# Designs tried in a protein design chat: VHH binders against DNA replication and repair protein RecF (recF). Part 43

Target 1, 363 residues: DNA replication and repair protein RecF (recF), of Pseudoalteromonas atlantica (q15zz5)
Amino acid sequence: MKLDSVQIRNLRNLQHVTFKPSHGVNFILGINGSGKSSILEAIHYLGFGRSFRTSKHKNVIQNEQESFTVFCECLEDSTTQRLGLSRSINDTVSVSINGIKGNKVSDLVSLLPVQIFTPQSSDILLGAPKLRRKYIDWCLFHVEHSFLTCSNAYSRLLKHNNALCRKQQVGYANPQRVYWTDLLAQYGSELTEFRNAMMTRLIPLITSNLAQFLPEFCVEISYYRGWEKGLELNEALTKSADRDYKNGYISVGPHKADVRFKISGKPAQEVLSRGQLRMLVAALQLATTQCLMSYTQKTCIFLLDDVGAELDAAKREVFIDRLLESNTQLFVTAIEEHQLEFIDKYQNKKMFHVEHGQVREES
Below, E stands for the ipSAE of ESMFold2; O stands for the ipSAE of OpenDDE; V2 stands for 0.75 times the mean of E and O plus 0.25 times the DockQ between their complexes.

## First folded at step 23 (VHH; framework vhh_podentamig1)

Design s3 (from j1 with S35G L57M; at its last look DockQ between E and O 0.67; V2 from the best seeds 0.76)
Fold by OpenDDE, look of step 23:
Structure s3 (fold): chain B 363 residues (1-363), chain A 121 residues (1-121)
Amino acid sequence: as target 1 above (363 residues)
Amino acid sequence: EVQLVESGGGLVQPGRSLTLSCAASGFTFNEYDYGWYRQAPGKQRELVAFIYGDSTMYADSVKGRFTISRDNAKNSIYLQMNSLRPEDTALYYCAAETIDWFTGEVSTDYWGQGTQVTVSS
């Protein structure tokens, strides 16, 4: 789906904003503090149900207001979808899909694939394995309908099994423990199969993207599933049972999975410069966009925040071009016009100026 | 104010049935998953049943006897308990939980005060 219209109310400095984006690339220009990132944040709420800037919804609500609302009309296959999300100061949420209230945020999120590239995006490579799992799972969420149920089940079982590990009164040989562990193994194996299949699709795409984005490097990509090679998950859980009960948590399984990037046998993050790491991340996110499109024919919304600070002009242009080739709807923020010197080459584009929370389309 | 209020507990004979209810208020009911927990005297709290989306999960000890259900219109969760046994005697708690869809992190945000179930001849 592509955004045809967006309405924002009471989100940070954005009191009442309405704009109609291009289905191609949208450039958002404004000084620091003007509200550019807030516009992206609004769109991010539609795609994720949360902010990329804060975990506290209250902080996103405009001062002295009770709630904020983000609403959009989307076009898919000549049909208009109406999507709305509201968050209140009391942490309640309201989701509207085509005028019907009471839907879950997950229902909304499933309809609108959104990705964002920010200065913090490099954390996918620099941070904990959890972020790399998140990378895979985003794609699975949008591509595989049964993924969410499986993932939810595993997460619940993991929580419960961890609790059992902390209970000294329940030995690991307890029949109840065995029951829960078997279920954990079952759903964990299924989850791992999803991830394996997804990685099989993503690795060639990533590699192809890297040939253009980082041609000077050969990046080896591997997937660690979270337990010892050659063992079934149940076997691995049994093998680690004593340790897990001593430590109070399950130490093997898909919750310990990781994606590894190596160059000449070294972790990529140790070899690559900051700028090069950003290009690697760009390649990763482009790959998931490509995968989404090929698998579902859905279009992705891509948010580039402060792109001038993140990539040089040449890299910015290449990244934007490649995203557009994947039928992505782009929103790109910048502080200065010179950061967007290549903008004239795009035919399907709009320029927006943001000043003091007001948005104006450039005619 | 956020509340989870359990009801329906009591004293029953073995083999009898009991239905527990949990009424939720003060938060968006549909955004949470729900579970029943129980704590017997001298024992730790244990998971009895959980409902997430259209799926349910049960402890082995109650499987086939207990049924967890959800009514979004009433902001309520239920636990139908059949063929009750003395070992089912416990304080039963309702819990509301959230999950991060992309990280798998589960958080129990709210707990009820519990309702006592006693199974005795």
Scores: ipSAE 0.872, ipTM 0.956, lowest interface PAE 0.6, mean pLDDT 93
Fold by ESMFold2, look of step 23:
Structure s3 (fold): chain B 363 residues (1-363), chain A 121 residues (1-121)
Amino acid sequence: as target 1 above (363 residues)
Amino acid sequence: EVQLVESGGGLVQPGRSLTLSCAASGFTFNEYDYGWYRQAPGKQRELVAFIYGDSTMYADSVKGRFTISRDNAKNSIYLQMNSLRPEDTALYYCAAETIDWFTGEVSTDYWGQGTQVTVSS
């Protein structure tokens, strides 16, 4: 779904903000500290249930307020949706869908696929494997309706199996261990099948995008499933059992998976400059946007924070064009209008000016 | 005030049935998944059954004999225990659990006080 209207209350310096975005591209201008990233943060909350800037929800609540609220109205497929999220100082969350409270965060975020590109987005390549697993899993969450149930079951079983590894009274030969480990293997194998299928879809898209963004490199993309080649997962878990009980955690499985990017046999992050890493990330995020469009009727909402710092002028325009071609509602922040000199070519656009937490639409 | 209150425990003979109830209040019931745990004297607390969405999961020792269910309209979780055995004797706890949709982090946010089930002749 695309946002028709957004209302934000008590989020950082945004006391009460209402605006009606374009379904196409929305340019948000303002100096640092004016509130433009906070506008993106509000939309990000609707798509993730959390901030992209902090893990502490209390830091997002405006000073002396007890909560913030983000509310939106959307129209898709002739159905009007009214969606809201509130987070309080006591760290509780409240989700409202069409006036009904008591929804899970996952119910809300499944309706609004959101992606974000920030100066920190290169962490997907520079950071721990879990960030690359989240890249795949975000796409699976929105494309495969049965993925979340499988992923959640695996996560719960993993926590339970790790706890069993730490109990002194339970050895690897205990029948209770075998039962729970077999169940872990069943869900782990299913999770791995989801991820293999998604990687098969994503790799051609990423490769095609890289021809445009990094034509001077041949990037080899592979998926490591999290355990040794040639074994079924239950066999791998049996083989590692003594070690796992000694160390106190399950050491093999899809929770150890990774996506690897190599150039001439070396990790891409060791070869590429910081600017080139940003191009690789852009290619990755365009690929998940393209995949979402190809396999669902869902509209992606894409947030580009500080576009002038992330991409040079030519790449900036190309990235935006490719996102818009993928049925994306786009929100782009910039400090000055000259960073957006190409905007006149877009017919479905709006400009917003942000000063001191107030938002004004340019006629 | 957040509460999970178990009830329905008691003394029963082997082979008989018992239904445990867990009433939730003070928080949004539908935002959580729920499990029953038990702790026998001298043993560590163990998972008995878990319900998440429309799916269920059971410990091997109770599968086929116990059934977990939830009633969102009554903010309640149930454990139907059939064909009870002496080894089912334990303090039974209801727990409310969450998992982050994006990170996969699992937490047990609330525990009940427990209800005693004793199976003996």
Scores: ipSAE 0.722, ipTM 0.886, lowest interface PAE 1.2, mean pLDDT 88
ESMFold2 (binder alone), look of step 23: mean pLDDT 84; pTM 0.822

Design s4 (from j1 with E31D; at its last look DockQ between E and O 0.71; V2 from the best seeds 0.74)
Fold by OpenDDE, look of step 23:
Structure s4 (fold): chain B 363 residues (1-363), chain A 121 residues (1-121)
Amino acid sequence: as target 1 above (363 residues)
Amino acid sequence: EVQLVESGGGLVQPGRSLTLSCAASGFTFNDYDYSWYRQAPGKQRELVAFIYGDSTLYADSVKGRFTISRDNAKNSIYLQMNSLRPEDTALYYCAAETIDWFTGEVSTDYWGQGTQVTVSS
């Protein structure tokens, strides 16, 4: 789906904003503090149900207001979809889909694939394995309908099994424990199969993208599933049972999975410069966009925050071009117009100026 | 005010059935998944059943006998307990849980006060 119209109310410095984006690329220009990132944050809420900037929803609500609301009209297959999300100071959330309230956030999110590229996006490579799992799972969420059910089951079972590990009275050999562990293994194996299949699709795309984005490097990509090779998950869980009960948590399984990037046998993050790491991330996110389009024919909304600070002009242009080739709807923020010197080449574009929380479309 | 209120507990004979209810208020019911827990005297709290979407999972000890269900229109969760046994005697709790679908982190946000179930001849 592509956004036809966006309405934002009481989100940070954005009191009441309405704009109609291009289905191609949208450039958002404004000085620091003008509200550019807040616009992206609003769209991000539609795609994720949360902010990319903070975990505290209260901080996103405009001062002295009880809630913020983000609303959009989207077009898919000549049908208009109406989507809305509201967050209150009491952390309640309201989701509206085509006028029907009471929907889950996951229902909303499933309708709007959104990705964001920020200065922090390099953390996918620099940070914990969890971030790389999130990368895979985002794509699975939007591509594989049964993924969410499986993932939720596993997560719940993991929580429960961890709790059992902390309870010394049950013991790891307890029949009840065995039962719960078997279930964990079942859903964990299924989850891993999803991830394996997705990685099989993503790796060629990533590699292809890297040929253009980082041609000077050969990046080896591998998937670690979270437990020892050659063992079934139930075997691995049994093998680690004593340790897990001593430590108070399950130490093997898909929750320990990781994606590894190596160059000449070394971790990519040790070899690549900051700029090069950003290009690697760009290649990753482009790949998931490509995968999404290939599988679902859905369009991805892609948010580029402060692009001038993240990539040089040549790299910015290449990244934007490649995203547009994948039929994405782009939102690109910049501080200065000179950062967007290549903007004239795009026919399907709009320019927006943000000043003191007001948005103006450039005619 | 956020509330989870359990009801339906009581004294029953072995082999009998009982239905527990959990009424939720003060929050968006449909945003949560739900679980039943129980705690017997001198024992630790244990998971009995949980419902997530249209899917359910049960403890082995209650599988085939207990059924967890939800009614979104009534903001309620239920636990149908059949073929009750003395070992089912416990204080039963309802819980509302959220999950981060990207991270897999599960949080129990709300708990009820519990309803007592006693199975005795």
Scores: ipSAE 0.757, ipTM 0.932, lowest interface PAE 0.7, mean pLDDT 93
Fold by ESMFold2, look of step 23:
Structure s4 (fold): chain B 363 residues (1-363), chain A 121 residues (1-121)
Amino acid sequence: as target 1 above (363 residues)
Amino acid sequence: EVQLVESGGGLVQPGRSLTLSCAASGFTFNDYDYSWYRQAPGKQRELVAFIYGDSTLYADSVKGRFTISRDNAKNSIYLQMNSLRPEDTALYYCAAETIDWFTGEVSTDYWGQGTQVTVSS
């Protein structure tokens, strides 16, 4: 689905903002501190239930307000959908779908696939494996209808099994420990099957995109499932059990998985410049957008924050062109209009100016 | 005011059945997943059952005998306990939990005060 209208209330410096984006490209201009990234943050909340800028939801709420709210209207098969999300000071979330409240965040975000490219997006390559697992899992969430149930079961069982490890570490053995560990293995194996299948789909797409963005490198992409090759997960958990109980946590399984990127046998992040890392991330982001459209016929809402800082002029235009090829609704922020010199070629576009938390469509 | 209020506990003979209820108020019921926990005297609190969407997980000791369910219209969670045994004697707690769809982080946000179940001749 694509956004027809957006309303934002009490989010950072955005007290009350309403605008009607183009289904094509939306350029959002403003100086730092004007609110342009907060516009993207609002849309990101609709697609993730969380901010890309902070883990602290209360920091997003405007001063002296008890909550922020984001509403949108979207077109789906000639039917308008009305979607809303609110976050409160007490960290309570409220979701509205077509006027019906009490929906889960997962119900909302499944309707609006959102991806984001920011100055910090290189962290997927430079940061902890958790970020690379989220990359795969985002795609699985939108593509595979059974994924969330499996992932939730694994997460809950992992927390429970970690707690059992800590209790046994201090002498409180649970007589059902093997049962709980076998159940963890069951869901962990299923989760791993989902991820293996998704990586098989994504790797060719990423590789094809890299031929365009980093033609001078051959990037080897592999998936580490989170435990020793040649063992079933239940066998690996049995093998690690004494260590896990001594240390107080489960040390093997899909929660330890990673995606590895190598160039000539070395981690890609040790070889690539900062600009080249951004191009690798762009290739990754295009691949998930392509996979989503190909596999589900869904379109993506894509957020490009601070495009002038992230990509040189030629690469900016190419990246935007490739995203629009997938019928993606695009939102691009920039500080100065000259960073967007190429926009004249886009006919399905709108320009918005942001000043002091106010949004004006350029006519 | 957020509340989870358990009810339906009591003294019951071995082999009999009992239904626990947990009424939720002060928050949006459908935003949460729910668990039952129990704590026998002098023992650690243990997970009994977890319900998330249409799916459930059970402790081995209760599987096949206990059934967790929820009624979204009544903002209530239930634990049907069949074929009760003396080792089921415990204080039973209802809990509201979240699993972040994106990070997988699990938190227990609210706890009830508990309802006592005593299985004895």
Scores: ipSAE 0.750, ipTM 0.914, lowest interface PAE 1.1, mean pLDDT 89
ESMFold2 (binder alone), look of step 23: mean pLDDT 87; pTM 0.862

Design s5 (from j1 with T108M; at its last look DockQ between E and O 0.57; V2 from the best seeds 0.76)
Fold by OpenDDE, look of step 23:
Structure s5 (fold): chain B 363 residues (1-363), chain A 121 residues (1-121)
Amino acid sequence: as target 1 above (363 residues)
Amino acid sequence: EVQLVESGGGLVQPGRSLTLSCAASGFTFNEYDYSWYRQAPGKQRELVAFIYGDSTLYADSVKGRFTISRDNAKNSIYLQMNSLRPEDTALYYCAAETIDWFTGEVSMDYWGQGTQVTVSS
């Protein structure tokens, strides 16, 4: 779905904002602190149910207000969808879908695939494996309907099994422990199958994208599932049982999975410059967008925050072009107009100016 | 204020049935998954059942006898306990958890004070 209209209330410095974005690319200009990132944050809430800037919803609510609200009208197959999310200072959440309240955030999020590229996006390569798991799982969430149930089951079982590992009185050979471990293995195996299938789809897309974004490098992409090759998950769990019991946590399984990027046998992050790493991330995110479109026919909303600081002009342009080719709706923030010198080439575009929390469309 | 309040416990004879209830307040009920735990005297707290979305899982010891369910309209969780046994005697707790969809990380946990279930002839 593409956003036709967006309404924001009481989100940071945005008291009351309404705008109608282009279904193509939307450029948002403003000085630091004007509210550009807050606009993206509002859209991010629709796609994730949370901020990309903070884990505390209270910090996103405008001062002296009890809640913020983000509302949008979307178009899909000539049908208008009405979507809304509100967060209160007491951390309660309200979700509205076509006038119906009481929906889960996950229900809302499932309707609006959103991705964001920020200065911190390089952390997917530089940070912990969980970030790379999140990369895969985002795509699975939107492409595979049964993924969420499986993932939640595994997470719950993992938590429980970890707790059992910490309880010395139960013993790892306890029949109850064995029972729970078997369940963990079952759901973990299913989760891993999802991820394997997704990676099989993504790797060719990523590789293709990298041919354009980083042609000077050959990047090897591999998926580590989280336990030893040649073993079933149950076998791996059994093999590590003594250690896990001693340490108080399950050390093998899909929660330990990772995506690895190598160049000439070395980790990509050790070889690539910061700018090159950003292009690698861009290739990754473009791939998930492409995958989403191919399998679900859903359009992705893509947010580019402070793009002028992240990529040079040529790289910005190619990234935007490729995203648009994948039928994305783009929101791009910038501080200065010169950072967007190539914008005249786009026919389906709008320009917005943000000043002191007010948004004005350029005519 | 966040509250989970269990009820429905009591003294019952073996083979009888009992339904526990857990009433939740102070948070968005539908955003959480829920569990029943129990703790017998001198034993550690153990997971009995949990419900996530429309799916349920049970401890092996209660499988086929206990049923966990939820009513979003009433902000309540239930545990139907059939064919009760003396070994089911315990303090039963209701718990609420929210998990990150992508990472599997638990964001919040709430616990009730518990309700006593005693199975004795």
Scores: ipSAE 0.846, ipTM 0.939, lowest interface PAE 0.7, mean pLDDT 93
Fold by ESMFold2, look of step 23:
Structure s5 (fold): chain B 363 residues (1-363), chain A 121 residues (1-121)
Amino acid sequence: as target 1 above (363 residues)
Amino acid sequence: EVQLVESGGGLVQPGRSLTLSCAASGFTFNEYDYSWYRQAPGKQRELVAFIYGDSTLYADSVKGRFTISRDNAKNSIYLQMNSLRPEDTALYYCAAETIDWFTGEVSMDYWGQGTQVTVSS
């Protein structure tokens, strides 16, 4: 669904901000960049329950305040929804859906698919495999109704099995270890099936996007499931059991999965320049946006932070055009007006100016 | 402020049934998932059952005999224990947990004080 209005209270330097975004594209311009990113951070909280800038929610609360709040009104099937999230100094979360409190974060975020492209988004490619797993899993969360239940079961069983490994490491064996490992294998196999199916959907979309963004490269995309080819997961867990008990953790399974990008047999990260890596990330995020539209008809809210630093002028316009074609509501921050000179072509747009934590719509 | 209070334990003969209850207060009940653990004398604490959304997981030793459930209106979690065996003798704990929807990180947020179940002739 698309945001009709946003209210932000006590978030970083944003004491009390309200604005009514366009359902199309929203350009946020300011000479003080940190205020612009805080507006995106507020919207990101509605879509993730967390910041893209810090894991410490206390650091997002305005000084001397007990909490911050983000509230929005949005449209779904001609019905207005009222959604809110608050985080307190004691690190608690409160979610409100249509005036009813006590909802899970997952209930809120499922209503508002949000994606973000920042200077740090290249970490999807340069960082740990968990970032690439989160890329797949974000799409699965919004597209497959039974994914979260399976993923939660696997995560819980993994924590339990890791604890059993640590106990065995110090001499305390659980007589039900094989049962718990077999149950882990059951859910791990199901999780892997979800991810394989999603990769089958995403690879053609990514490949098509790469033809536009990086035509000079042929990028091979593959999914490593997290264990040795030729074995079922229960067989792999049996094979690794002695090592896992010695080391105190489960070393194989979908929690070790990765998405691999190669050019002529080499990791793409070793071949591509920083600018080319940004194009690969753009292709990836456009693919998940396209996938969301194709399978759910849900609106994606897309946050494009510091567009001038991440994309050259021609690539900015192409990326924004493709996102808007994919049923998105777009929020784009920029530092200087010349970075947005192409905006006259967009019909459903608004321009906002940010100064000292205050937001003004351009008349 | 925050409490998980178990009740319903006691002495019971083998083959009989007990229902354990866990009353939650001081936090938003619906935001959490819940589990029962037990610790027998001389043993490590072990997971008995876990309930998350509409789904449950059970230890092998209790599967088919025990049922975990929750009542959101009463902010309570239950463990129905049928066909009790002497090996079920333990201190039973209720726990509140969260699993982050995005990262999958599991946190054990709150624990009860425990209720004793003794299965003996």
Scores: ipSAE 0.810, ipTM 0.933, lowest interface PAE 1.0, mean pLDDT 89
ESMFold2 (binder alone), look of step 23: mean pLDDT 81; pTM 0.791

Design s6 (from j1 with E105Q; at its last look DockQ between E and O 0.67; V2 from the best seeds 0.77)
Fold by ESMFold2, look of step 23:
Structure s6 (fold): chain B 363 residues (1-363), chain A 121 residues (1-121)
Amino acid sequence: as target 1 above (363 residues)
Amino acid sequence: EVQLVESGGGLVQPGRSLTLSCAASGFTFNEYDYSWYRQAPGKQRELVAFIYGDSTLYADSVKGRFTISRDNAKNSIYLQMNSLRPEDTALYYCAAETIDWFTGQVSTDYWGQGTQVTVSS
């Protein structure tokens, strides 16, 4: 679904903001501190239930307020959907779908696939493997109906199995531990099947995008499933059991998976410049957008924060063009208007100016 | 005020059945997943059953005998316990849990105070 209207209350410096975005491209201009990233943060909350800037929801609430609220109206099949999320100082979340409260965050975010590209997006490549697992899993969440159920089961079983490793009153061969470990292996194998299938879809798309964004490099993309090649997961868990019991955690499985990017046998992050790393990330996120379009009827909402810091002028235009052709509603922030000098070519666009937490639509 | 209140415990003969209930109030019931745990005297607390969405998981010792269920309209969770054994004697707790859809992080947000089940002839 595409956003028809957005209403934000008490989020950072945004006390009460309402605006009606274009279904195409939305340009949001303002100086640092004006509130433009906070508008993206509000939309990000609708698609993730969380901020991209902080893990502490309390810090997002406007000073002296008990909560913030983000509300939107969306079009799907000629009917209007009304979606809302509120978070309070005690970390309580409230989700509203068409006036009905009591929904899970996952119910809301499944309706609004959101992606974000920021100056920090290179952390997908430079950071811990969990960021690369989230890359795959975001796509699976929106594309595969059964993924969330499997992923949740694995997460719960992992927590339980880790707790059993820490009890230290019984050895691994105890029937209680064997039972729970066998269940972990069953769901872990299914999770791995989902991820292998998704990587098979994504690699050709990423490779095609890299031919345009980074043509001077041949990037080898591989998926490490989280345990030794040639073993079934239950065999790997049995093999690691003594070590896991002594260390107090499960050390093998899909929770240890990674996606690896190499150039001439070296990690890509050791070869590529900062700008080239951003081009690799752009290729990755375009691939998930393309995958979403190919396998679902869902519209992707794409947030591009601080476009001047991320890409040079020519690359900005190419990236935006490719996203728009992939059934995407775009929100782009910029500090200076000259960073958007190519905007006249877009027919389906709106320009918004942000000053002191207030939003004004240009003509 | 957040509350999880268990009920339905008591003294029961081996081989009989018992239904535990857990009534939730003070929070949005449908936003959580739910578990039953038990703790026998002198032993550590153990997971009995877990319900998440339309799916359930059970400890090996109770599989086939116990059934966890939830009624979203009544904000309640149940544990149907059939073919009870003396080994099932314990204090039974319900718990409200969340799993983050994106990170997979699992937390136990609320606990009940427990209801005693004693299986003895």
Scores: ipSAE 0.737, ipTM 0.903, lowest interface PAE 1.1, mean pLDDT 88
Fold by OpenDDE, look of step 23:
Parts: structure tokens; sequence; C-alpha cells
Structure s6 (fold): chain B 363 residues (1-363), chain A 121 residues (1-121)
């Protein structure tokens, strides 16, 4: 779905903002502190149910207000969808879908695939494996309907099994423990199958993207499922049981999975410059967008925050072009117009100016 | 104020049935998943059942006898306990849990005070 209209109320410095974005690319210009990132944050809430800037919803609510609201009208297959999310100071949430309240945030999120590229996006490569799992799981969430149930079950079972590991009284040979571990293995295996299938789809796309974004490098991509090759998950869990109970946590399974990027046998993050790492991330996110479109026919909303700081002009242009080719709706923030010197070539575009929390469309 | 209040506990004979209720208030009920725990005297708290979306999981010891359910309209969770046994005697707790969809992180945010179930002849 593409956003036709967006309304924001009481979100940081945005008291009451309404705008109608282009279904192509939307450029948002403003000085630091003007509210550009807040606009992206509002859209991010629709796609994730949370901010990309803070884990505390209270900090996103405008001062002296009880709640913020983000509302949008979206178009899909000539049908208008009305979507709304509100967060209150008491951490309650209200979701509205086509005028019906009481929906789960996950229901809303499932309708609006959103991705964001920020200065912190390089952390997917530099940070912990969980970020790379998150990368895969985002795509699975939007592409595979049964993924969420499976993932939820596994996560809960993992939590429980970890708790059992910490309880010295149960012992790893306890029949009850065996029961819970077997369930963990069952759902973990299923989860891993989802991820394997997704990675099989993504790797060719990523590789293709990298041919353009980083042609000077050959990047090897591999998926580690989280336990030893040749073993079933239940076997691996049994093998590690003594250690896990000593340590107080399950040490094998899909929660330990990772995506590895290597260049000439070395981790990519050790070889690539900051700028090059950003291009690798761009290739990754483009790939998930491409995958989403190919399998679901859904359009992705893509947010580029402070693009002038992240990529040089040539790289920015290439990235934007490739995203648009994948039928994405783009929102791009910048501080200065010169950072967007290539924008004239886009026919389906809008320009917005943000000043002191007010948004004006450039005519 | 956030509250989880369990009810329905009591003294019952073996083989009988009992339904526990957990009434939630002060938070968005539909955004959470829920679990029943129990703690017998001198034992550690154990997971009995949990419900996530339309799916349920049970401890092996209660599988086939207990049923966990939810009513969003009433902001309530239930535990139907059939064919009760003396070993089911425990303080039963309701818990509200949240999950990050993309990371899989599960957090137990709220606990009830518990309701006592005693199964004795």
Amino acid sequence: as target 1 above (363 residues)
Amino acid sequence: EVQLVESGGGLVQPGRSLTLSCAASGFTFNEYDYSWYRQAPGKQRELVAFIYGDSTLYADSVKGRFTISRDNAKNSIYLQMNSLRPEDTALYYCAAETIDWFTGQVSTDYWGQGTQVTVSS
C-alpha cells in the first residue's frame, strides 16, 4: 500500500500536520530540529508500532499532551484503507483499521511494510547477530503469514526453557524438561526452515544489488542456523544440555542464528569503509524490498533519514533510483537543497518544507 | 493502575472441575499474551499454560485436562481445569506478556496475586 494522506497529532514538535505524499518520492527539507525526522518517526510507527529513535513512547508524545496520533489513508488495488495509531502517556495503544478499533498493533504493522535507512543502519553489520536475524525476520513477517505464530511460539518456549535451565531443581534429564525441549526443537526447526527459504531468495537479490552498489568487491553471504551442521535441533539441544544448565540458558537454536558477510575470507566489516558498509546495507534493504514485491505484490514504504550525511550524491541517486524501480514509496529527508541536486529527473515527486513543526508542500 | 486479579480457586475433590479467571485492567489487554503459572508448597513456580493469538501450549502434566482461553471483550483470561488431581494443588498465577515481533524478546510485564487451588479428598 502507498500512503495517500498522512495526519500527525502531538508527536514531538508536530502539533497538527497533514500532507499528501507522492506515490513516488517525497523530499522533506528542513534545518536540524525542524521536525523532519519526526515525520519519518510518525510513519515508522505505522510500520513498526514503535519509534526508531527511542524505546519510550512517552518521549515521543508532545509536551503537555496525553497522547499522539498518526493516521493515514492508503491506497491498494483502488481501495482506500484507513489506518490509525495512538499512544498515550500511560503506554496504552489504540489501533484503528477502517474505523474499527481494538485491533492489535501487529495487525496494523502487517498492512504497511516500512523500512528505514539511517546513520545507525550500519549496525546491522557492525552489531550483534540479532540485528541480522531481525533483517531476515522483517521480510518473513511480511511475506510468510505463518511465520509470526511460529516465531512467537519459539520465543516463548525459549524463555521458558531458559528459565528451566536456571532452576537447579529440575535437572536437564527431568521428563518435564524433555517435554519442553522437544517443543522448542519442533518450533525451532520450523523457524529455521522459514529462514533458510528466505535466505535462499534474498542472497541472489543481494548479490545482484551489490554488483551495482559495490562492484569492486565480491561479497560471500552465508547463513548460520544456530547449531552444528549434521544435527537435528533436538540432538543439538541434547548435546548441549549439560552446558546449558550450567550456564543457565539454551546455547543452540535459531536464536543464535546469524548472517555472515565475507570478502576474501574476512568479515566484510573489517574490509569495507564506512561508506562501503552503508552501500552494503543499502543492498540488503533493497533486496528485502524486492523480495516483498515479488512475493506479495505489496509496495514498501522506504524512509531515508538524513541522506546527505549517509551517502554521497552519486550513491544517493543510485539507491533512490533502484528503490523506485521496485515500486517503493520514498520519503527522503535532507537539510539543504544542494544535497538533492538530482531530484529534477524524477517526475513523480513532491517537495515538503518543514519549519518549526509545520509542513508545507512546495508548489 | 495495572491489575491482574485471579479468582475461582477453592477446595475441590479429585476428579472435579474448576474454572479460574483472571481479570485485567489498566493496560491494553489485546496487546498482550497470557500465561497461567502455579506454585505448589515447597516447589518452584511452573508454567501451566500460555495463549498467544489463537494458539495455546500446555505443560505435559496438564495437557488434555486444562484449557486456557481469553475473552478480549471482558479483558479476561480463563483456565478450565478438569479431572483435577491432588498434585494440581497450588497457588495459580496469571501473567501478561509482550513480545517483540522482530527480535523474539518476550517480557512478562504483569503478574496477578494468585488464587489458591486445593485438591483433596
Scores: ipSAE 0.876, ipTM 0.957, lowest interface PAE 0.6, mean pLDDT 94
ESMFold2 (binder alone), look of step 23: mean pLDDT 86; pTM 0.853

